# Ledger of designs, part 34: VH-VL binders against f4iux6r469to655

Target 1, 187 residues: f4iux6r469to655
Amino acid sequence: RLLQRLPGCVSRDLIDQLTVEYCYLNSKTNRKKLVKALFNVPRTSLELLAYYSRMVATLASCMKDIPSMLVQMLEDEFNSLVHKKDQMNIETKIRNIRFIGELCKFKIVPAGLVFSCLKACLDEFTHHNIDVACNLLETCGRFLYRSPETTLRMTNMLDILMRLKNVKNLDPRQSTLVENAYYLCKP
Below, E stands for the ipSAE of ESMFold2; O stands for the ipSAE of ESMFold2 at other seeds; V2 stands for 0.75 times the mean of E and O plus 0.25 times the DockQ between their complexes.

## First folded at step 16 (VH-VL; framework fv_mosunetuzumab)

Design z1 (at its last look DockQ between E and O 0.86; V2 from the best seeds 0.77)
Fold by ESMFold2, look of step 16:
Structure z1 (fold): chain C 187 residues (1-187), chain A 120 residues (1-120), chain B 112 residues (1-112)
Amino acid sequence: as target 1 above (187 residues)
Amino acid sequence: EVQLVQSGAEVKKPGASVKVSCKASGYTFTDYYIHWVRQAPGQGLEWIGWIDPYSGGTKYNEKFKGRATLTADTSTSTAYLELSSLRSEDTAVYYCARDFFYGSEWFDYWGQGTLVTVSS
Amino acid sequence: DIVMTQSPDSLAVSLGERATINCKSSQSVLYSSNNKNYLAWYQQKPGQPPKLLIYWASTRESGVPDRFSGSGSGTDFTLTISSLQAEDVAVYYCQQYYDTPTFGQGTKVEIK
């Protein structure tokens, strides 16, 4: 019922209204359904990720299992896919990493998870992992660079990124992606 | 509620082919791979391959490459396994299973299985 | 292909007693970049398809009773049923998803 409205929440007001209405639903079954609906955001609708992250942040104070379940699902999805090279469709990996990045900006995903994901991509800097790393940085890299507690670690990761760009013979598209991601974080 | 419903049992002669269907419901069909796994009577599980309904891409266990064909019809949310040049050792229950995550290669939901018997 | 070998092939255990199933892989299924073991366990009861019990070697799937636990790392893994119940009579399979999926040959668990 209320979950069918999620894809239509294309504004702050719409997602906030739905969030208030959802606060009256208080069963473990309904919370699991919400988490699944949030996780299954359409791959073509990445603009919704910020609004979904806002809803999660609002509900975190009263329904603590919602953020914990969603973050666990996203982390498990990332770990399932980071090693795989047979998959030609990148959109699920991009949705996954952008959602992680948006939730980080809302303080739902800890910075440690973001750095773990970025490290895993840099450790095997090839194929989709190049694009995934760049998308993560475009989503939350500047946020982490500007945060005093994470500035040094983000700087170190950006230095590693640029060294890998110079050592690996990236095609022009991926080389440009890396440069753009770097300068978005550190203009 | 996620469900995978397979077509009924089949009896085939050696040299024939068989096509098993797997109809998915309760989720977005193109968001997950469909895998095929078989089990000969009293034996273990053997992975055959996967199909990505989103792209139509496939991967096969080398044992079956050239004999197995995996397809999907997104309009009916149905995956198919076709196995040609059947032998008696192909007698097995054939399962379809859904990827836990898109491309993850472990399985949370399974069809009920389709017994294919190859005998003269 | 990564070969998965289970031991024992069959096991008879009294009700309420502990059952232990071992699984070995021919190469490590631990991915160093994320420290995850790409290993799952399934239960298959007679006349039913397999059912997922454990993934990441030790993470219990939702709805799976606490008496099931997984352990191990790299190439050596264990499924433990702490107090065997009548409904646990089944064949148990390990499966790796580090590379092309492969299964162990199965371990049949029966009541003694």
Scores: ipSAE 0.738, ipTM 0.890, lowest interface PAE 1.4, mean pLDDT 92
Fold by ESMFold2 at other seeds, look of step 16:
Structure z1 (fold): chain C 187 residues (1-187), chain A 120 residues (1-120), chain B 112 residues (1-112)
Amino acid sequence: as target 1 above (187 residues)
Amino acid sequence: EVQLVQSGAEVKKPGASVKVSCKASGYTFTDYYIHWVRQAPGQGLEWIGWIDPYSGGTKYNEKFKGRATLTADTSTSTAYLELSSLRSEDTAVYYCARDFFYGSEWFDYWGQGTLVTVSS
Amino acid sequence: DIVMTQSPDSLAVSLGERATINCKSSQSVLYSSNNKNYLAWYQQKPGQPPKLLIYWASTRESGVPDRFSGSGSGTDFTLTISSLQAEDVAVYYCQQYYDTPTFGQGTKVEIK
């Protein structure tokens, strides 16, 4: 079964080869199975997210429902979890937001969704949301800062981020994470 | 095909304990919380708590804290509810249910239910 | 905890007619940061577990007929069955997932 090979695609060549082979399985059932497999990427294998995003971008031209289903699942997952602070591992939230960020760089996730996620984290800038915001910026912040159509909005969001860092008296780890994210976007 | 299959009906005396099992199949057990919800005969639904099979973390409805214990065995993909110091008002059907997303606290798949009767 | 109150407790509706079920929460279940209402609706037939119908107050779960629709925001929500079918006889529950999950007491829908 081709989906069993997904976790092993740790290079552009491997994911591209699997993508070519999968193009011949163009049925609604197979497309849903692929989306589910992509969504369930191992939470300890964040390096796969760029390769999975590359596959989605390649398939978008011939299987338009794959990107739309995946993006909707990721958005719903983000919204389900953004205000939850109970005893829960952060790994799923980091996987979620990095996947959204990678898909944004491949033009699959619209910038508006990224800004909505970032704004939600900044509106309640505490607990896991600090790390989630910084991981989003690390993944796609510079891409959006360098894009003329989004530069102004990204600049405003980065200003808000730094204002919050100064107001909230973050611990040294989180303070450093915020500074690193900021300067990665605006060198 | 996601399935949650629960253990069979139980009859218990007041003061006893009961342990209900919920065996998961058709998905990766550690990718979702398992919730427990009960329903007394002719009554509505009452949330008991959740367990995260990935971390072992739990959260309980305050009403059941101290009497309910949620555990999970990842080697058998099975979640358990243990309810102690049983009373007649604990007579209910006990359901396990899967989180829609990991930690979301709303439910897409449910077990068939386990009737626990506390009498005499 | 957020208390969920449904009305009516029971409802008798002729086949093909509209059924309307209301749900009120003791506190808002709208999260202003994402503008989402954390509310779900379930259908439960006798001897069966509940079945998810609606989430985010108005989003229909996959496989649910389009005669089921949800609406409302904040503290006031409605489930509507636009043309009641025989297989829709069930008890319907609202449930919030903004905070610790709580359910409404249920609304029994019967054919008149």
Scores: ipSAE 0.752, ipTM 0.893, lowest interface PAE 1.3, mean pLDDT 92
ESMFold2 (binder alone), look of step 16: mean pLDDT 94; pTM 0.949

Design z2 (at its last look DockQ between E and O 0.80; V2 from the best seeds 0.00; counts 0 for: pae O 4.9 > 2)
Fold by ESMFold2 at other seeds, look of step 16:
Structure z2 (fold): chain C 187 residues (1-187), chain A 120 residues (1-120), chain B 112 residues (1-112)
Amino acid sequence: as target 1 above (187 residues)
Amino acid sequence: EVQLVQSGAEVKKPGASVKVSCKASGYTFTDYYIHWVRQAPGQGLEWIGWIDPYSGGTKYNEKFKGRATLTADTSTSTAYLELSSLRSEDTAVYYCARDFFENSEWFDYWGQGTLVTVSS
Amino acid sequence: DIVMTQSPDSLAVSLGERATINCKSSQSVLYSSNNKNYLAWYQQKPGQPPKLLIYWASTRESGVPDRFSGSGSGTDFTLTISSLQAEDVAVYYCQQYYDTPTFGQGTKVEIK
């Protein structure tokens, strides 16, 4: 079926072709199956997230329950995991936050959700939350910095990020990760 | 359709072990944790632990640590609970349940339950 | 562990009347950074496994009738059945997932 082709869509042309073909399978059960397939993107295939987000954006105008269901699932996943310090599941957290960030660039996820996720990570800036915050910024930080509606709020968050880096005892890998994320947003 | 199908009822003597299976279908087995919850006759619910089928990682309720072992076989999409050194207090219905999201610790699909009776 | 205490243990309500079940946690289950209460409600009918009704304290699971509602925050939570139906006879459990999962002792709801 068409959903088996999703993991193979490693280019704009491939995801666009599949999206056109899928557009004609417009039933509630098929839309739910698509959302589940998109949500369960392989943890090792982060490069697919932008293409999946592109498909969602294309379908959003004619199948509005697809973006709403996906965003609800991603937000609930973030909230389920963010507080759990004894979890060993960094790959899932990174997949989750990068997907949220990609969907923000396609204007499917509102900026408010992105800032809420970032605030949660900065409020407890240690362990997995450092990596999650930096991955979010690498994904959509520059987009939000360059958007007039969000520039000031993004600037304030970046200032907090660097302040936290200087106060917290980060290992060299995480310290470099924070610096790289900052300068990707504000070159 | 998501289903969790558990093995049949067991009768055991004190000091023995029991191994309950939970076969998952209708979803990607490695994308969700499996939790185990028990319910003694006429009593409430007690969480035992979880397993992440992707990594093999586990977490146990302190009450069961040392006696409970959670495993998963990804080739058969089956999770297992083994409980050793059984006591009469371990008589209960044992449920497997799927996380709503990976380690969300609330559950949207439950197995039918497996009665384990420990007598004499 | 966070202790969950329900009240009452048993409740008899006439058909079509309101049923109210309270749940109290020994610690706050509100995470201030995301403003979410890590609290779920389950229904368990005789001979069946529990069924998820409510999560995040007030969000209904898909397929759950709108006569079921959850409210409360922090340590004090309420499940309300606005108009009790015959099929609502069950034991109801609250459950926190802020920390290691724990359940309330259950509240049995019966028709008067």
Scores: ipSAE 0.270, ipTM 0.745, lowest interface PAE 4.9, mean pLDDT 89
Fold by ESMFold2, look of step 16:
Structure z2 (fold): chain C 187 residues (1-187), chain A 120 residues (1-120), chain B 112 residues (1-112)
Amino acid sequence: as target 1 above (187 residues)
Amino acid sequence: EVQLVQSGAEVKKPGASVKVSCKASGYTFTDYYIHWVRQAPGQGLEWIGWIDPYSGGTKYNEKFKGRATLTADTSTSTAYLELSSLRSEDTAVYYCARDFFENSEWFDYWGQGTLVTVSS
Amino acid sequence: DIVMTQSPDSLAVSLGERATINCKSSQSVLYSSNNKNYLAWYQQKPGQPPKLLIYWASTRESGVPDRFSGSGSGTDFTLTISSLQAEDVAVYYCQQYYDTPTFGQGTKVEIK
């Protein structure tokens, strides 16, 4: 099927061409297969997430179940992992949160879900949650800061982030991550 | 169609070892953890541990540390449980199960089970 | 380890009637940061592996009939079968995944 071409779509033109071709495959089985393929993007291929998100946004108008299924799977994955501390799952957590952030920029993930994820990380601001929060902000933080409907809430979250940086004993790497994420959102 | 197919029943003497296989199909093997759970006859379920086929990382229930070894072969999409120093109380059906999401620790697909009987 | 205790150990229910199974954890399985209860329910028929019914305490797995519902929070949880069918005869297990996975001892449901 056309799904074998997904990992090769490393440009806007390539993903758009595949999306047009896929739009004409209208069956529930094919839509489920697409969602599974998008969700199972390799942990090492984060550059694909923006293109996958673009495909989902394009298909959302004619295939409403694609975005709803994908978002539900990503939310459940976030919740299953957020308090798990096994070092081996950090790559999966980063893939998860960056995909959520990319989909937010394409208006597929509602901002409320992003804020819920960020809030969960800030409520227990230690270990992997620091990296996850910073990656979320690097992905969609400026987008939410610049959007009038979310500016106030994002500003409050950024203030909490900096307060936590000043209070917690972050290692130098994580302290730098927090500073970089903050200033990326508020240049 | 996601499938986990396990190796056949084993009869062992106390002190021996057993190695149970679990062949996965219908999904990308390295995307999900494989868990092992056992059930003694007429009893409930007991979690043994997990393996991440992507990295080879493992985690064990403390009861089984030192006796259980989890491995995976990505070329054959097969996970293995090896249990050493067998005792009669190790008589159980051993299941492999797939994580619902990576490290979620609840399970949507299970193998058919492998009966391991330990008797003198 | 979080100990999961089910009640009753066995339950006989007439066809079409409600079956109620309780599960109690030795500590809370609610993670306050995301407000989620890390609790699942499984059905196991004789000679078969367990089958996932419910996760997050109350979310029904795909393909599970709507007569199955889960409720509760923190340490006290309930699985309800609103109208028992013949195919629902099984042993039911609760399982927490907040920490090292542990299962309840099981509740056998039979037709009266």
Scores: ipSAE 0.330, ipTM 0.771, lowest interface PAE 4.6, mean pLDDT 90
ESMFold2 (binder alone), look of step 16: mean pLDDT 93; pTM 0.932

Design z3 (at its last look DockQ between E and O 0.75; V2 from the best seeds 0.00; counts 0 for: pae E 6.6 > 2)
Fold by ESMFold2 at other seeds, look of step 16:
Structure z3 (fold): chain C 187 residues (1-187), chain A 121 residues (1-121), chain B 112 residues (1-112)
Amino acid sequence: as target 1 above (187 residues)
Amino acid sequence: EVQLVQSGAEVKKPGASVKVSCKASGYTFTDYYIHWVRQAPGQGLEWIGWIDPYSGGTKYNEKFKGRATLTADTSTSTAYLELSSLRSEDTAVYYCARDFFYEGSEWFDYWGQGTLVTVSS
Amino acid sequence: DIVMTQSPDSLAVSLGERATINCKSSQSVLYSSNNKNYLAWYQQKPGQPPKLLIYWASTRESGVPDRFSGSGSGTDFTLTISSLQAEDVAVYYCQQYYDTPTFGQGTKVEIK
């Protein structure tokens, strides 16, 4: 039904149309199905995350359990993975953190959650956590840096990031990734 | 509907090997680790290891070093546990279980029905 | 490996009364960076695989009745069934997922 169309919503107009149609399916069962479909976005389809986040933001005013359920699932997924070093596949971690970052830009994820995720990655700045931190910053770092209420905290986190890059022996790929993330936030 | 359906019961003699299958359906097989857990009769649960069906990567409980082999066939959405050099102490129900979140959470939401492996002379 | 020790091994409780199961880990399963306890509780009824009840030490899985609650932090954890029902007869296991997964030995709950 409508949920099968989610992967095809590659534009603002397409996701907005589907969102309007979904409003007519406002039952607890249908809301849970939507959240599960959004959460299970294919890990190879990161371009969908902004559009999915837009749908969530549009529905948030009248279907408050949709954003709360999705955010809780994403936070639990992040916490499950953040200190694990023997997982080989980074794509799930990247999808997770980019979705969190996109939802932050739509004011669905509170900035506090983003800073908590970032701090956890900086506290153990090794392995996949380097890539995860950089992807979070690439997604919403400039947004938080330019927001008056979060500028100071974001600046402090960026300073910690650069200090860690200079102290830790990062390989060239990760070192470049850190530099790119930093300058995307502070152009 | 997520399902994990395991192969049937096996009776083996000491020193033999056994291969248990776990067929997954209702989700994208390569997105979740598959874990194996066993339970000796009247006893508790013991984690054996996991496989990442996407990469083929594995991790094993050190207790099973050299005896357990986890594999996955993405074309059939099936995970396998092979346990070699069987002893009577390996008599147990063997479960496959899906990781709760996309890889790495290491708690389990869906379990197979279990496969009884009996090792006796 | 983190060793999980449950107590008691078995427990007989009258219908409608409170059942309490303890679980102790050999090292802390609290990750200080996120303040989460990496502990789950499972219920296993006879002839069935385990079923997830609680994760993060105190968060109830969807569809699990309110009478099940988890508490504790660090190394000491408790599963409580506030008013035992007939369908709650099972073996209960704690499991840590901070490091390589390990389970407690189980606690059998019966009606007195």
Scores: ipSAE 0.288, ipTM 0.745, lowest interface PAE 4.6, mean pLDDT 89
Fold by ESMFold2, look of step 16:
Parts: sequence; C-alpha cells; structure tokens
Structure z3 (fold): chain C 187 residues (1-187), chain A 121 residues (1-121), chain B 112 residues (1-112)
Amino acid sequence: as target 1 above (187 residues)
Amino acid sequence: EVQLVQSGAEVKKPGASVKVSCKASGYTFTDYYIHWVRQAPGQGLEWIGWIDPYSGGTKYNEKFKGRATLTADTSTSTAYLELSSLRSEDTAVYYCARDFFYEGSEWFDYWGQGTLVTVSS
Amino acid sequence: DIVMTQSPDSLAVSLGERATINCKSSQSVLYSSNNKNYLAWYQQKPGQPPKLLIYWASTRESGVPDRFSGSGSGTDFTLTISSLQAEDVAVYYCQQYYDTPTFGQGTKVEIK
C-alpha cells in the first residue's frame, strides 16, 4: 500500500508525488488509515513532520476529514500528556508539539490551538513544559509573530516567557533554550 | 487495524506462576503503553499496571507489587504479564489494553479478548 | 488513589426510555490548565471486553450511537442513554485517568 512509502518521503518532490498518487484512494476507510499513519510517525523521525504537514495541507481541500481527524488526535495527545509530572519520555511531547507547530504554518492548525498549548505550558512552567514551549516557538513562533492577526498575542506570550525565565532558577540548558526560542521569534 | 490478541486460557495450582501474552498489530508497538486489567468472575475491573515498550519502564498497582512482572518483546510486538505466587482469588479474566496515546492518555481504546486464568487445587 | 463511586448499582429501564447513570470521584479530575475532565465511560456485555463509549467526560468515541451522552465536571458525572435499545443491556463503568487509573464498581442496565 502507498502508506509504506511515507517514511521514505524525505523531500518536497517525494511527498508531493505520493500525495498525488494517494488522491485516487478517496474513501473514508483509506483516509482514516492515512491519518493513523501520519500520526504514528516514529519519535526518531522529526524531519518528516514538515513533509507530512505539506501532504495534509495539499489534501485538505479534497479530503476535509484528514486535517480535522489529525488535529483532533494531536490536541487530545497534548492534553493527555501536559499535566503528567512523572513523564519518563519527553520525546513524544516534542513530536506532538512540533507536529502541531508545523501544521500551524500550513494553516491547518488554527493559531488559537497553538496559543492554548503555549498557555498550558506557561501556566505550569516545569522542566518538560519548558522544553515543549520552546520547541513550539522554534517551530512556528516567528510565523505567528510576523502574522498581523497574531502579532500582539505572540508578543504578549513572549513577554510572559521571559518574565518566567527571569524569576525561576532554570538550569543553563533550559535558560539557553528559552533565550534561543525568544530571539528566533523576535530577532 | 489495531488488534490485541491474547494467549489462551490457563489452569494453575496455588503457588504457581502464569505468563499471559498479548500480541499487538496494526500500529507502532513502541509508541503506546500496554496496560493490564483483570476482572474476577462477576466482579468489576482492577488495574494491574502498564509497560512502555519503548523504554521497558513499568508501573504497578501496589496490590500486585512483588508478584506481577510486565515485559515486552519489540521484535514480536508482544507484551507479557507474569503473575507469581498464585492464590485462588487471582482467578480472573486478564485483559491487555492499549492507552489512547503514549504514556499519558490512560483511557483504553483497544482491548484484547481476555485470558481466563483459573487457580484451583 | 481516586475512588470512583457509581449509582445506582443496577437499573431497570423500559425499552425506548431514558437511562441515567451517575459517577462520583473522591477528588476533582478536572485539570484547570486545559479545562479537561479526565473521565471515560465503558460498556461491557457478557463474555466481552469493555468497550470505550465516552472520553474527556463528554466526547463520544467513533462508532458509538448518538443516544449515548456524557456530562458533568469536577467530581460529578453522568452517562445518559436517551432511548434504551435491547442491545444496550450491559454493565457500564466510569474510569478516571487523571492519576493512576481507577474504575467505578459498575452499573448493570436491564430491560424492565
């Protein structure tokens, strides 16, 4: 089936070719299978997220349930994980938030969801949520900062981020991560 | 499609051990926790623990500590529950279940068919 | 552990009528940061594993009929079957996943 080719789509041309071929499989069962394959991208394969997001964006006009199902699954995953204090594995949280951020740049995830995720991390600014917030900002923060409709809200969130950095005793790794994320958004 | 297929029913004597298998298919095995839940005849559901097939990490209900061992074999996509020092009150149907997302959802969207373990003299 | 208590323990309802099951948790399962209730409902028919009906307190799982609905927040939750069908005869369980998973004792629903 075409889904076995997804992990090999490491270029724009490869994902675009697969996307064209997949358009001929327009049934609800096949669309659900695609969404599950996209969602289950291995945690070690973060480089694929932009290409998967491109595929979703291309299919969105002809297969509306693909973006809606994927976004719902990613949002549910975020909410399931965000309050767990004893998490042993940060890798799934990073995959999740970077996928959300990539989809935001392709106009598939609404900015409101991104801000909701960021707010949740800032409300409980612990070591995992620090990493998650910074990864989200590194993925789509500049995009939202430069977009007129979201510039003010992103600016306010960045101000909150820096105030939290100033009042907490972050280790050097996390302090650097916060600074890098801030200046990537607002150089 | 996601599927969890468990090993067949077992009859054991008190003091023995049992090992129940749960073979997963239709998804990336290492991306989801496998939970174990049991149900004594005519009774409700009792959570035993979970395993993360990615790291091998586990968590157990305190009631079962020292008797239950959860393992996973990534090469065969199979999770295992081993329960030692069996007692008659361990007679139950044992289920494996997948959580909805890795490590955090803990609601169970797919369940195995169940394995009856009977402990009798 | 968060203790989940269901009421009633059993319920007899006429075909086509409304069935209502209550579930109370010993502490709140609402996380204020995301405004989500970590509460699920399951249906279990004889000889079958439990089947997920509802998660996040009110979100229906795919393939679950519209007559099933969940409501409530914090510590008090309700599963409603708006028009009971013969195939709905089962035991129903609530489950919290805010912390270590725990289940209610179950509510048996029968046709009157």
Scores: ipSAE 0.087, ipTM 0.675, lowest interface PAE 6.6, mean pLDDT 88
ESMFold2 (binder alone), look of step 16: mean pLDDT 92; pTM 0.930

Design z4 (at its last look DockQ between E and O 0.78; V2 from the best seeds 0.00; counts 0 for: pae E 3.5 > 2)
Fold by ESMFold2 at other seeds, look of step 16:
Structure z4 (fold): chain C 187 residues (1-187), chain A 120 residues (1-120), chain B 112 residues (1-112)
Amino acid sequence: as target 1 above (187 residues)
Amino acid sequence: EVQLVQSGAEVKKPGASVKVSCKASGYTFTDYYIHWVRQAPGQGLEWIGWIDPYSGGTKYNEKFKGRATLTADTSTSTAYLELSSLRSEDTAVYYCARDFFLGSEWFDYWGQGTLVTVSS
Amino acid sequence: DIVMTQSPDSLAVSLGERATINCKSSQSVLYSSNNKNYLAWYQQKPGQPPKLLIYWASTRESGVPDRFSGSGSGTDFTLTISSLQAEDVAVYYCQQYYDTPTFGQGTKVEIK
């Protein structure tokens, strides 16, 4: 019942209120239902991802299985789709990677996972992987660039990104997307 | 409770067509592909294709291209396999299966199977 | 298409003993960019549809007993049942999902 309110939580206060109410339902079955509801956020409702990530971060210290389950599902989803080149809906891949990026900013997804996802996209820098890489960088790239622990690795990844743009046959939209992502990270 | 319930057994003559249904419940029908896999008597498994109920997009095993048609009706949460120009070699149990993630091409839930027998 | 070949075709094992099933692919199903093996194992009992056991070559699906384990990489994979139970009598299939899905021909496991 409370999970039906998730799509309506379009502000910090709304998601925080729902999070508090959800704490009263702390059973393993209810935690699994929450994770599934969070994972199944509509592909067209990307604005919800930051609020969902905030809820996960708030619950993480007392309900450690919620972040664990969600992160594992997102990683498995990424890996199942990353090399697929047929006419799949890119909206699912974008939702996936932006959720990973938002969770990284909330310290739920470790930077290592983000770099692994980015590396996989750069290794096969064509098709949807270009868009996925750029969306990841737009979501959490500056955050990782400004963190001392990850600045060098992010810088190296951004250098690889621009080299690939210069040698690959990208359409104008993708070329612009790469440039925008790069300069958003390194203003 | 994820469940895929298929239509009953069919007996057909060579040259006819068959349409097998697969009704899904317990999850959001448009969030997963439905795959079709067949198993001839005493044989292994052969993938036929998938349908994306959200977009209507399909992919077919080349062996079945031109004879198999996959459709979905989101109002009834039902996927369909139609196989035309039936031959005796098409005698098999036909399964629908849900992919683990959208487009992953591995399967966590299967229907009970529909026996299609093609004989003169 | 990637051809999946299982061995043996049939295996008789005493209750409580180890059963080992091999699966070989005609091409690597390891994607180097994420270091994941795109391989699943299924169990099919008589008169039933296949049931997912293992994915990513070694990850057990929820509810699968820990006596089932998967191993291997690249082109060579193994399903192991560490202590065969009566309910494990079935045909076991490997399946790759790196490209167009293909299945091994199956391995029938019986009680000796």
Scores: ipSAE 0.425, ipTM 0.801, lowest interface PAE 3.3, mean pLDDT 90
Fold by ESMFold2, look of step 16:
Structure z4 (fold): chain C 187 residues (1-187), chain A 120 residues (1-120), chain B 112 residues (1-112)
Amino acid sequence: as target 1 above (187 residues)
Amino acid sequence: EVQLVQSGAEVKKPGASVKVSCKASGYTFTDYYIHWVRQAPGQGLEWIGWIDPYSGGTKYNEKFKGRATLTADTSTSTAYLELSSLRSEDTAVYYCARDFFLGSEWFDYWGQGTLVTVSS
Amino acid sequence: DIVMTQSPDSLAVSLGERATINCKSSQSVLYSSNNKNYLAWYQQKPGQPPKLLIYWASTRESGVPDRFSGSGSGTDFTLTISSLQAEDVAVYYCQQYYDTPTFGQGTKVEIK
């Protein structure tokens, strides 16, 4: 079936071709199946997230329930995991937040959701949430910094992040991760 | 069509071990934790632990640590609960259940249950 | 561990009438950062495994009839069946997932 081809779409051309083919399978059942397949992107295949986000953006104008269902599932996943500290959840948290960030760049996820996620990570500045925040910033931070409507809010969040780094005793890996994320947003 | 199909009922003597299987189908087995929950006759639900079939990582309810062992075989899409040093109060229906989201710790699909009876 | 306490232990309700089940947690299951209550409700019919009804305290799972509703926040939660049907005879459990999962002791709903 077409959904089995999703993990193989490792280029713009491949995801665009699959998107065209999928337009001919427009039913509620097929749309729900697609959303579940997109949500369940392999944990080892984060490079697929931009291509999956491209497909969602292409389908958004004619299949409005696809972006709405996917965003709701991603938000619910973030909320279910944000305060949990089990080391085995970090890969899922990274997949989750990078997908949210990619969809934000395609204007599928509103910037407000991204800032809410970032705020939650800064409010509870744990080892996991530092990694999550930095991955979010690496994915969409520059996009939000360069967008006139969100520049000020992004700047304030980056300032808070650097102040937390300076007053908390981060290990060298996380300290470097924070600095890299900061300067990626503000080159 | 998500399904969790568990092995049949077991009768064991005190001090023995039991191994219950849970075969998953209709989804990618490594995308979700499998949880184990038991229900003694006429009683409520008690969480035992979870396994991540992707990594083999586990978490246990402290009451079962040292007695419960959770494993998964990705080649057969099957999760296992092994409970050792059985006592009569371990008589219960044992359920496997799938996480709603990976690591979320609430459950959308449940196996049919496996009755384990511990008696002399 | 967060202790979940349900009331009543059993409830007899006439067909078409409202059934109300209460659940109290020993500590708040509301996370202030996202304003979400980490609470689920399950239905268990005789001889069957539990079935998810509600999550986030008030969000119905897909396929659950709208006569089922959840409400409450923090430590006090309610499951309401607005018009009881014969098929709703079951035991109902609340469960928190804020921390290590724990369940209420259950509330048996019967037809009067």
Scores: ipSAE 0.401, ipTM 0.790, lowest interface PAE 3.5, mean pLDDT 90
ESMFold2 (binder alone), look of step 16: mean pLDDT 94; pTM 0.948

